# VHH binders against (2R)-3-sulfolactate dehydrogenase (NADP(+)) (comC): the designs that were tried, part 3

Target 1, 333 residues: (2R)-3-sulfolactate dehydrogenase (NADP(+)) (comC), of Chromohalobacter israelensis (q1qwn5)
Amino acid sequence: MSRMISLREAETLAVAALEAVGVPRWEAEVTARALIDAERDGLASHGLSRLPFYLAQARSGKVVADAQARVEVAGSVIRVDARHGLAFPAIARGVERAIPLARELGLVAVAIGGSHHFGVAGAPVERLAREGLVAMAFSNAPSAMAPWGGKRPLYGTNPIAFATPRRGTDPLVIDLSLSKVARGKVMLAKKAGEPIPEGWALDIEGRPTTDPDAAIAGSMVPAGDAKGASLALMVELLTAGLTGSHFGFQASSFFEPEGEAPSVGHLMLAFDPAHFSDGYLEHIEALFQAMLEQEGVRLPGTRRHALRRERGESLELPEAVVDELRAYAVSRV

## First folded at step 12 (VHH; from g4 with Y32W)

Design k4
Fold by ESMFold2, look of step 12:
Structure k4 (fold): chain B 333 residues (1-333), chain A 123 residues (1-123)
Amino acid sequence: as target 1 above (333 residues)
Amino acid sequence: EVQLVESGGGLVQPGGSLRLSCAASGFTFSDWDSIGWVRRAPGKGEELVARIYPSSGSTYYADSVKGRFTISADISKNTAYLQMNSLRVEDTAVYYCARYYMFWSGEYTFDIWGQGTLVTVSS
């Protein structure tokens, strides 16, 4: 029950739907491009299937549809207040300022607060890498993981992303969630009536479980166990902590139209490698060559870039998603 | 309706100059809707000649035209220009203005094309 649609048709549809709920044209275009790019990368859960949730939240007022992100530059820190709007316009404003400032100063931070779902964390760092900058990105999210030794979820799955330019080819891109497995795998096991492997999740009492129902009611295990829990805490502090935003346990759902804004935080770092040393692009290729000489080694991000080439300028979308977006597009408010 | 309209093509002798214009309507220049010039000579594929990011002023030039061609944009007139100097017979082509569509990840494609304007360089 899928449907082929061109990139241009998908953008027109998504922008019309966003405008119908009060998102201004530029912010709608930015948001549409972010979701379409996720579809190109094979990340459907972060693509256009997520748009109906943003639309419902804009209609309900949980997302401020016409929020105008405020940018304040203090030395090497670019402070962006998303003002409870969608994250993508705030990210775009931060990145636009970061590029020239990083070239000037060598190292800048973009700190975004009062925000929403960050989307695919690998995308904004890749954007910076295509401008010649080395970049990292972090975001918190509504709670899914407990502190190590605890049972109550306090941290989101809290992505860490990294990208670097490469000479004459696509950037290297690393994009990591800090949970051991995606929650979706637990949901699939539940639908199939099958147990999950030990070590994926804890029940509500903090006990290891192989029961997918108990896992959904409980928490996800961090990747790398205690070390991953420590990394998730670091991301909480680097994002919500530095920006004065909601920690994961204070953040509302990204999916439900009810309640107050999630008000999560993001941090991006951008480095101009020319300020650090001479010959960075040549130097890093020695490492990549050494990696690739080993049989079976692939560089991070290769699959994502290959999928873009295979898919060209069209997208395969669930019919239900297309129909819902069309319904919004004709329903001006 | 998003539209690009080229003008300024014509006949010129080797060593001469031409200025091409590309008037945009239905959108305003931004980093997300940047403009480039692509040329197509008979029997040859397309060549990206030059590209500009209007808000930053960043430019790209093909090696074949570097030092001879200059791309610019006037945001207030929503128009991009290609100044072509020291023209050679090999520059004879149809020149298309195209919108550079930048994906969220910073990758790009050209998504809107003008009708093209013919540049003929001959003695």
Scores: ipSAE 0.347, ipTM 0.771, lowest interface PAE 2.9, mean pLDDT 90
Fold by ESMFold2, fold request of step 16:
Structure k4 (fold): chain B 333 residues (1-333), chain A 123 residues (1-123)
Amino acid sequence: as target 1 above (333 residues)
Amino acid sequence: EVQLVESGGGLVQPGGSLRLSCAASGFTFSDWDSIGWVRRAPGKGEELVARIYPSSGSTYYADSVKGRFTISADISKNTAYLQMNSLRVEDTAVYYCARYYMFWSGEYTFDIWGQGTLVTVSS
């Protein structure tokens, strides 16, 4: 069954839960908003369902609950060390520095290391786009995909995101995982006791499989086959490589409370279009108009933004999730 | 529940100064629940003049007011201020304080507005 809860109540409860395990107030607010905004966008796998795993990892010390992200500016590069805390506070610190610096310099990078799950990659680039900047984001993750021609997973599903401001309307937002399908679809098929379609995953020997258990033990097929595998390698190098963080095959689970920190990396790029040319916001609308003149074409991000308006200021969540959220909020352990 | 009470508007000569106040109740200042100032001149749409991003100390100012206006907040009094210096006739408008909630995506919603206070810059 499902239950309605307001965004503000969900935020209050999530903040209380995070504070109870030692996350300071500001970091808890940032994290709660990131999870709730994922729910708002219809991305439940990146939303409040992750909160119990963060809480367990803060209790165990896998997540350093009170890590204070360290920011250093080196020219046009903003270096952020998440220090094995949650990713969202580190992202927030990087973005807040990037906005004025990109306006000054025309282009900046935010390089985040020692981090955790990036959340919805489209969100921070949309944040930058709402400040008038063109943005890209990359993150690696624990291994899920093998090099093309291999069978041992070395790369995460490694999102690539992009956003651009648009005059008088929502930004255009592109948010892509590099696997053919989301790993979460395999997990859902496993829970349902159902096979997965061929072409989604490979078993441990690199053979196509329709068995969700074999897929979990094996690897996900890259979107675009060899080209997707190459993009996943590129993301590994741009994120974990540039930040000195763990590559996908070295990163621990985002879900298990045991073990060392995942220590993954992220990269964001922010461009001030006014430094590049005059009239960017008007110019790009010619392309969008030409796209939309074709029946059946929609701009990326449109469904996500429409869903926000449909939902307004409330969430429909499984009853068990709401009950669990309320229980965590009163916990003092 | 949420209330915004504006004050400080009036007549001023070009080059003069005014300070607008907005007393808020029903929310506590944070990085995500803050106050912005919006103005509406006759025959024009709304312009976001300034807002505060409290965690970084960063502020936003419209290009038209940069270097002349300063936004600030006193958390202990739950009040935001807009110090308006070097006023020009083009600054004549009704100024509203508005409460906003900023989502992780950077989208915001204005959910509470003050009544507005008229600022007239005229010789």
Scores: ipSAE 0.345, ipTM 0.789, lowest interface PAE 3.0, mean pLDDT 89
Fold by ESMFold2, fold request of step 16:
Structure k4 (fold): chain B 333 residues (1-333), chain A 123 residues (1-123)
Amino acid sequence: as target 1 above (333 residues)
Amino acid sequence: EVQLVESGGGLVQPGGSLRLSCAASGFTFSDWDSIGWVRRAPGKGEELVARIYPSSGSTYYADSVKGRFTISADISKNTAYLQMNSLRVEDTAVYYCARYYMFWSGEYTFDIWGQGTLVTVSS
């Protein structure tokens, strides 16, 4: 059974819950918006379902609840130390510095270290695109995939995201995980007591499996096999490598309250197209037009944007999630 | 409770100037929660006139007002301003201060409005 709740009520409750475990107001508001925006996009696995895990980790000290991200600008590189806090405030601080600096310099990097789950990678690049910048984002995560030819998970599923502004309409947004399927689908199959399709995962010995328990103990198959494994390695180096953060095999779980901080890394790139050439916004429409002339083609990100329009200022959430959210908010008092 | 109170409207001759102010309470200015100025003229729809992101320094102006209007914010007073120079008869409208609410993705909406202040540009 589901229930409608306004975006504003959901935000108020999530902020109260985060403040109750010591997250300062601004950081709580930013985090709540990130989770709620994922719900707006139909990405429930990145939305309010993650809140209990953040609360538990703040209580245990795995997440430093009152961490204030530290920003240092070194030429065209904006270095952000999330200081083992939540990722969303660190992302926000990096983006706010990147926008004017990219307009000045033409190209900047935001390198975020000591961080946590990046959320929906498409969102911060879309934010930059709505400011007129072309953007990419990368994040590593706790290990889920093995090197090609190996069996020990070393890399996270390691998203790659991209966005570009478009004149007079929503940005184009590409948001890709590098595993063939989301690990959450394996978890769902386990909960349902059902097998998974072959080709999704490997067991602990590196053999294909249809058993969700074996898959959870093993690894996820990369999208594009060896090429996807190479891309996942590239993301590890671009994120954890450049920021001195934990590689996937060193990063603790995003879900469990025990252990040291995950300390993962993120990289965002922002490009001011006016520095590169004249007429970028008009020029790229030629490609999109040619794509859309093919009747079955859709531009990336359009369905996500259509869902936002359909949903407006409300969220449809399972009643249990709404009850849980209210319970967390009351626990503060 | 978020409230926005506009002031500074009135009657002015073409070519004149006015300064509108918007005192905000119940939130503090940031790139995620800021102020925009929207106007509605009789028989016309609403038009976003100007918007400011106080932390990044980014501004937006409608083409119809570029070079004539300047938006600013004083964070210490939690107040935004719209300096309106070289006013024209077509600038006659009720000017609303509105809270600019930005989602994590950078999409935005105006979710709370002031009462409006009338600006009349007439000889």
Scores: ipSAE 0.459, ipTM 0.827, lowest interface PAE 2.4, mean pLDDT 90
Fold by OpenDDE, look of step 12:
Structure k4 (fold): chain B 333 residues (1-333), chain A 123 residues (1-123)
Amino acid sequence: as target 1 above (333 residues)
Amino acid sequence: EVQLVESGGGLVQPGGSLRLSCAASGFTFSDWDSIGWVRRAPGKGEELVARIYPSSGSTYYADSVKGRFTISADISKNTAYLQMNSLRVEDTAVYYCARYYMFWSGEYTFDIWGQGTLVTVSS
């Protein structure tokens, strides 16, 4: 059962729930808006359905509810310690500092350590793009993929996101998971009692499997096979490695209420195109036009942007999610 | 009821000063919600004059008003202000207070508007 709810109502509810478990107002708002944006973009798996998990973890102490992210700037590197709190506040603080610094220096990195679920990787880079910057984002996550040739998961799905401003329109936004398919699809298959297609997952022995249970116990196949595995490794090193955070195999689950903090890492790069060349927007637009001349070609992010607008001021949420958030909000845990 | 209420507009001579106030009710200032002053001059489109994130104090000014206008906010009063100095004839406009609601993705909307206050700069 689903419920229609306005964006404002959703935000109010989410913020209330977060505050109820000890999250400060600003952090709560940032978090709420991140999740709501996921909903707007039709990425419900990264939307408000995640919040109950965050709340439970905050309640257990797995997430430090009142964590205040610390920002330190050294040259072109913005170091952010999320302090085992939610990721979104840390991301926000990093992005905010990155914007003026990138404009000053031309290129900056935001390195976030001791963090949590990154959410929609495309979102922070989109924000940077809307500020006129070209941006990339990387995040590691609890283990889901094995190194190529291996069988034990070590890496998360380790998304790579990219965004660039465009002249007079929405930014181009690329958001890639480095798994061939989302783990969530495997979960859905399991729930439905259906097999998964071949090539999606490996069992605990590293063998291809169509059994959802075996897949869940095993590892997701990297996008592009060995290439994807290598990219995932790169992301692992750029995020957890550089920040000194937990690698995927060291990180606790984003879904389990109990345990140690996941303490994963993020990296964002922000480029000011004005520092690189003149006429950036015009230059890249030539490419986009050439792309769009081909039938069936869409620029990355177009669908999400359209869906966002189509949804307008309302969301459709599972009733269960709404009820659970409401329960937290009134409990004053 | 969520609303913004402007005050402080009026007639001033060139070089004069005015201080506009924007009182918010029904919601509380936050870092992610900024308060902006948008002006509409006769025959011209809307111009964002200034914006502030009340919690952080971060400000933005249009080039046209830099050095002359100062936006501020008092969180305890849930009120934003626009101090306008060295007013020019071209500053004549209806000044609106608006909530600048920024989404996580960086998109934004002015989702709450005041009724506006007229500022007339004339000799």
Scores: ipSAE 0.735, ipTM 0.936, lowest interface PAE 0.5, mean pLDDT 94

## First folded at step 15 (VHH; from k4 with Y100W)

Design n1
Fold by OpenDDE, fold request of step 16:
Structure n1 (fold): chain B 333 residues (1-333), chain A 123 residues (1-123)
Amino acid sequence: as target 1 above (333 residues)
Amino acid sequence: EVQLVESGGGLVQPGGSLRLSCAASGFTFSDWDSIGWVRRAPGKGEELVARIYPSSGSTYYADSVKGRFTISADISKNTAYLQMNSLRVEDTAVYYCARWYMFWSGEYTFDIWGQGTLVTVSS
């Protein structure tokens, strides 16, 4: 069962739930808005359905509920320690510092360590793009993919995101998981008692499987096979590596309420195009026009932008999620 | 009810000063959002005067008021302010307090504004 809820109500509820478990107001607001934005974008897997897990983890101490991200700036590097709290506050703090610094220096990096679920990777880069910057984002996650030729998952799905401003319209936003398919699709197949298509997953022995159970116990196939695996490795190194955070195989699950903090890493790059050349917006628009001249071609991010407009001021959420959030909000635990 | 209420407007001579206040009720200002002032002079369109981003502390000023006006916000008091110094006749307008709601993706929506307060600068 689903329920329609206004954006305002959703935010209020989410914030209340987060505060109930000890998350400070600002951190709660930022987190709520991140999850709501995922809903707006039609990415429910990254939306408010995640919040019950965050809340449970906060209660158990797996997530430090009252963590305040620490920001340090040295040259072009913005270091953010999420302190095993939620990721979104750390991301927000990093982005805030990145905006003026990128304008000053031309290129900056935000390196976030000791963090949690990155959410929709395209969102923070879009934020930067809306500030006139070109941006990339990387995040590692609990292991889901094995090195190419291997069988043991070591890498997360490790999203890569990119965004650039566009002249007179919404930013272009690329948001890629480095798995061929989302793990959620495998879960759905399992639930339905149906096989998954060949090429989606490997079993625990590293062999292709169409059995959802075997897939879940095994690893997800990287997008582009060996190339995807290599990219995932790059992301591990750029995020967890540079920040000294847990690699995928060291990170606890974002869904388990108990255990050690995931402590994953993020990296964002922000480019000020004005430092690189004149007429950036006009120049790139030529490419976009060429793309759009081809039938069936859509610019990345188009769907997200359209869905936001379509959904307007309301969301459709699972009733169970809403109820659970309400329960937290009322319990004040 | 969600509302912004402006105060502090009035009649002042050129060169004088006023301090406008904007109090939020029915909601709490978020550091993630921005607060600002928009003015409408008689016979003219709306002009963004000043905007503050509390989270970063960054501010925007229209060129016409730069160096003369100062915007600030006290989130603990759920209030924003506009200090207007060296007022000019051309500053005469109704001043509206406004909130820009910012989504996580950085999109802003101009979603709340007050009834306005009249500032008249006249000799």
Scores: ipSAE 0.812, ipTM 0.958, lowest interface PAE 0.4, mean pLDDT 95
Fold by ESMFold2, fold request of step 16:
Structure n1 (fold): chain B 333 residues (1-333), chain A 123 residues (1-123)
Amino acid sequence: as target 1 above (333 residues)
Amino acid sequence: EVQLVESGGGLVQPGGSLRLSCAASGFTFSDWDSIGWVRRAPGKGEELVARIYPSSGSTYYADSVKGRFTISADISKNTAYLQMNSLRVEDTAVYYCARWYMFWSGEYTFDIWGQGTLVTVSS
């Protein structure tokens, strides 16, 4: 069963729930906005249904509820220590420093360590693109994929995201997970009692499987097979490696309240195109025009932006999620 | 209760100045709940005149007002201001203070509007 709720009602509820477990107001507002935006984009797996897991982890102490991200600027590198809090406040602090610094220097990196689930990687790069910057983002995550030729999961699904501004219209946004299919498709097949196609996943012995239970116990196949495995390794090194954070095989679950902090890493790059050449915004439209001349081609990000407009100022949420958030919001201190 | 109350409108001659104020209650200014000024001339559509992002200090101005209008905010008083200089007859409009919701992606929409204050520029 589901219900319609306004964006502001959803925000008020999410903030109240986060504050009830000790997250300060600003950090709660940032986190709520990130999850609500994922709902608007049709990415429910990264939306408000995630919030109860964050709340439980804040309650247990796995997430440091009142962590205040620590920011150090060293030339063109903005180092952010999330201090085992939620990722979204750390991302926000990094982005706010990156915008003026990228405009000044032309190119900056935001390196975030000691962090948690990154959310929708396309969102922070889109945020930077709406400020006129070209941007990339990377994050690692708890293990889901094995090295090519292996069977032990070592890498997360490790997103790569990119955005560029466009004059007078929405940014182009690319947001890629490095698994061949979303893990959620395996979960849906399990719920339906149906097999999954061969080539999506491996069992615990590294053998291809069509059994969703075996896939969940095993690993996901990388997008582009060996090439995707190489990209997932690169993301591990660019994120956890550069920040001294946990690699995917060392990171605890984002879903369970037990254990040590996941302590994953993120990297964002921001480029001020005016530092590189004149006329970037006009120049890139030639490529987009050539792409769109081909029937059936759409620019990346078009679907998510259209969906935002269709949904407007309200969300459809499972009643169980709303009820659980209300229960947290009124819980005892 | 979230409220926005504009003041400072009135009748002024071309070339004159006015300062509009927008007092906010029921929320505090942040990057995620910020203030913009929108105007609507009789028989015309709405125009975003100016907005401010308090944390970064970034401002936006419509081309029609650049160099003449200045937006500012006093966080301690929970109030935003629009200083309007070198006013022209075409600036005649009802000026609305609006709160906007900035999405995590950086897109925005205005979700709460004040009642508006009339600015009339004529001889």
Scores: ipSAE 0.432, ipTM 0.803, lowest interface PAE 2.4, mean pLDDT 90
Fold by ESMFold2, fold request of step 16:
Structure n1 (fold): chain B 333 residues (1-333), chain A 123 residues (1-123)
Amino acid sequence: as target 1 above (333 residues)
Amino acid sequence: EVQLVESGGGLVQPGGSLRLSCAASGFTFSDWDSIGWVRRAPGKGEELVARIYPSSGSTYYADSVKGRFTISADISKNTAYLQMNSLRVEDTAVYYCARWYMFWSGEYTFDIWGQGTLVTVSS
């Protein structure tokens, strides 16, 4: 069962819950907005259902609730140390610094270390694109995928995201996880007592499996097989490697309250297209028009933007999520 | 109980000045959001007059008011101000204080509005 709740009520409740565990107000607002924006886009796995895990980890000290991200600029590189806090405040501080610097220099990197769950990778690149910048983002995560030819998970699902501004309309946004299918589909098949298709996952011996229990114990198949595994390695090196953070196999769970911080890494690149050529915004429309002239073709990001318009200023959430949100607000207000 | 309360409107002659205030209650100004004024003249639609990001001080002005109006914010008082100089008859409108709520994706919406204050510029 599901319920409808306004965006404002959801934000108020989430901020109150985060403040109650010691997250300062600005960091709580930023985090709440990131989770709500994921819900707006139809990405429930990255939305408000994650809030209880963040709260539990803040209470246990696995997440440093009041961490203040440190920003240091070294030429065209903006270094952000999240100091084992939540990722969203660190991302926000990096993005705010990157916007004017990219306009000045033409190209900047935001390197974020000592961090947590990146959320929806497409969102911060869309934010940069709405400021007129072309952007990419990468993050690693706790291990879920093995090297191609191996069986021990070493890499996270390791998203790659990209966005570009478009004149007079929403940005184009690409947001890709590098696993062939979402791990949640394996979990759903397990709950239903049904097999999964071959090609989704490997068992603990690295063999293809249709058994959801074996898949959970094993690893997810990369999107594009060996090529996806290579991209996942690249993301590990661009994120945890460049920032001195934990690789996927060293990173603790985003869901368990016990243990040390996950300490994952993120990298964002921002390009000011005016530094690269004249007429970028006009030029790219030729490609998009050629794509859209083919019936059935959609530009990446169109679905999430359409969902925003359909939903307006309300959210449809599982009843349990709404009940937990309201329970925190009643007991903490 | 999130509110924006405007004050400082009134009647002035062309060439005169007014200062509008916008006090926020039930929330604290955030670096993420901006605050400012929208005006609605009789028989016309809404015009964004000016906005400010309180912590950074970054501002925007409509072309129709550039050089005549100045927006500012005092974070310690949780208040934004619009100094309106060299007023013209065309500036006659109801001025609403508003918050531009910005989503994580960088989209925005106006989600908190004041009740408005009337500014009349007449001989």
Scores: ipSAE 0.463, ipTM 0.825, lowest interface PAE 2.3, mean pLDDT 89
Fold by OpenDDE, look of step 15:
Structure n1 (fold): chain B 333 residues (1-333), chain A 123 residues (1-123)
Amino acid sequence: as target 1 above (333 residues)
Amino acid sequence: EVQLVESGGGLVQPGGSLRLSCAASGFTFSDWDSIGWVRRAPGKGEELVARIYPSSGSTYYADSVKGRFTISADISKNTAYLQMNSLRVEDTAVYYCARWYMFWSGEYTFDIWGQGTLVTVSS
């Protein structure tokens, strides 16, 4: 069963739940808003349904509930230590420093270590784009993908996100998982007792499989096969590698309430187009217009933006999720 | 019950000072929210006078009030202020407090407006 609730109500509830497990107000608000944005975009798998896992991990200590991310700036590099807290506060702190620094220097990097689930990778780059910056984001995650030719998962789905401002309209936003399909779809198939399509996953022996259970125990097929695997490796190195965080095969699950902190890494790049050339917005618009002249072509992010508008100020959430959040909020544990 | 309530308006002579307050209830100021003052003068359109991000302290001022007005916020009191110095006749307007809500993606929505407070500058 689903329940309709307002965005405001959803935020209030999420914040209350987070505070109940010891997350400070600002961190709670940031986290709530990140998850709500995922809902707005129709990405429920990254939305408020994730919060119960975060809450459980906070209670167990797997997530440091009261972690305060530390920010250090060295030249064009903004280093953020998430201190095994939630990712979103660390991301927010990094982005806040990146905005003025990018305007000053032209290009900066935000490197976040010891972090957690990155959420919707397109969101922080969209925010940067709304500030007039071109941005990229990378994150590693617990292992789900094997190196090409291998069979043991070592990499996460390791998303790559990109955004650029546009004149007089919403930013263009690209958000790519480097798996052919989302792992969540496999989970859904499992729940339904249905096979998955061919080409989605490999079993523990590295063989193609249509069995959801075998897929879960095995690895996701990279997008673009060997190319995707290589990109995932790049992301692994740019995030966990540069930050000294856990590689995918070292990172604990974002879903399990107990265990070691995942301690994954993130990297964001922010470009100030004004430092690169004059007339950036006009220039790129010519490309977009050329694209849109072709029938069937949509600019990346258009669908998500449309969904936001369609949903308005309300969300449809599973009743079970709402109830669980309420339970946390009342428990004050 | 979410609302903004302005206070501090009134009659003042040119060159005088006033301090407007905007008290928020039903929500808490956050680093992601911007609080601002918009004024409507008789026969004129709306003008954004000043805006602040309470947590960061980042501010914006209209050119017409730069150097004379100061916007501030006290998070502990959930209140924003507009200190208006060196007031001019042209500053006469109804001043509205407003909140702009920022989503994680940076999109702004959920604008909240107060009822406004009248500021009259007259000799």
Scores: ipSAE 0.702, ipTM 0.934, lowest interface PAE 0.5, mean pLDDT 93

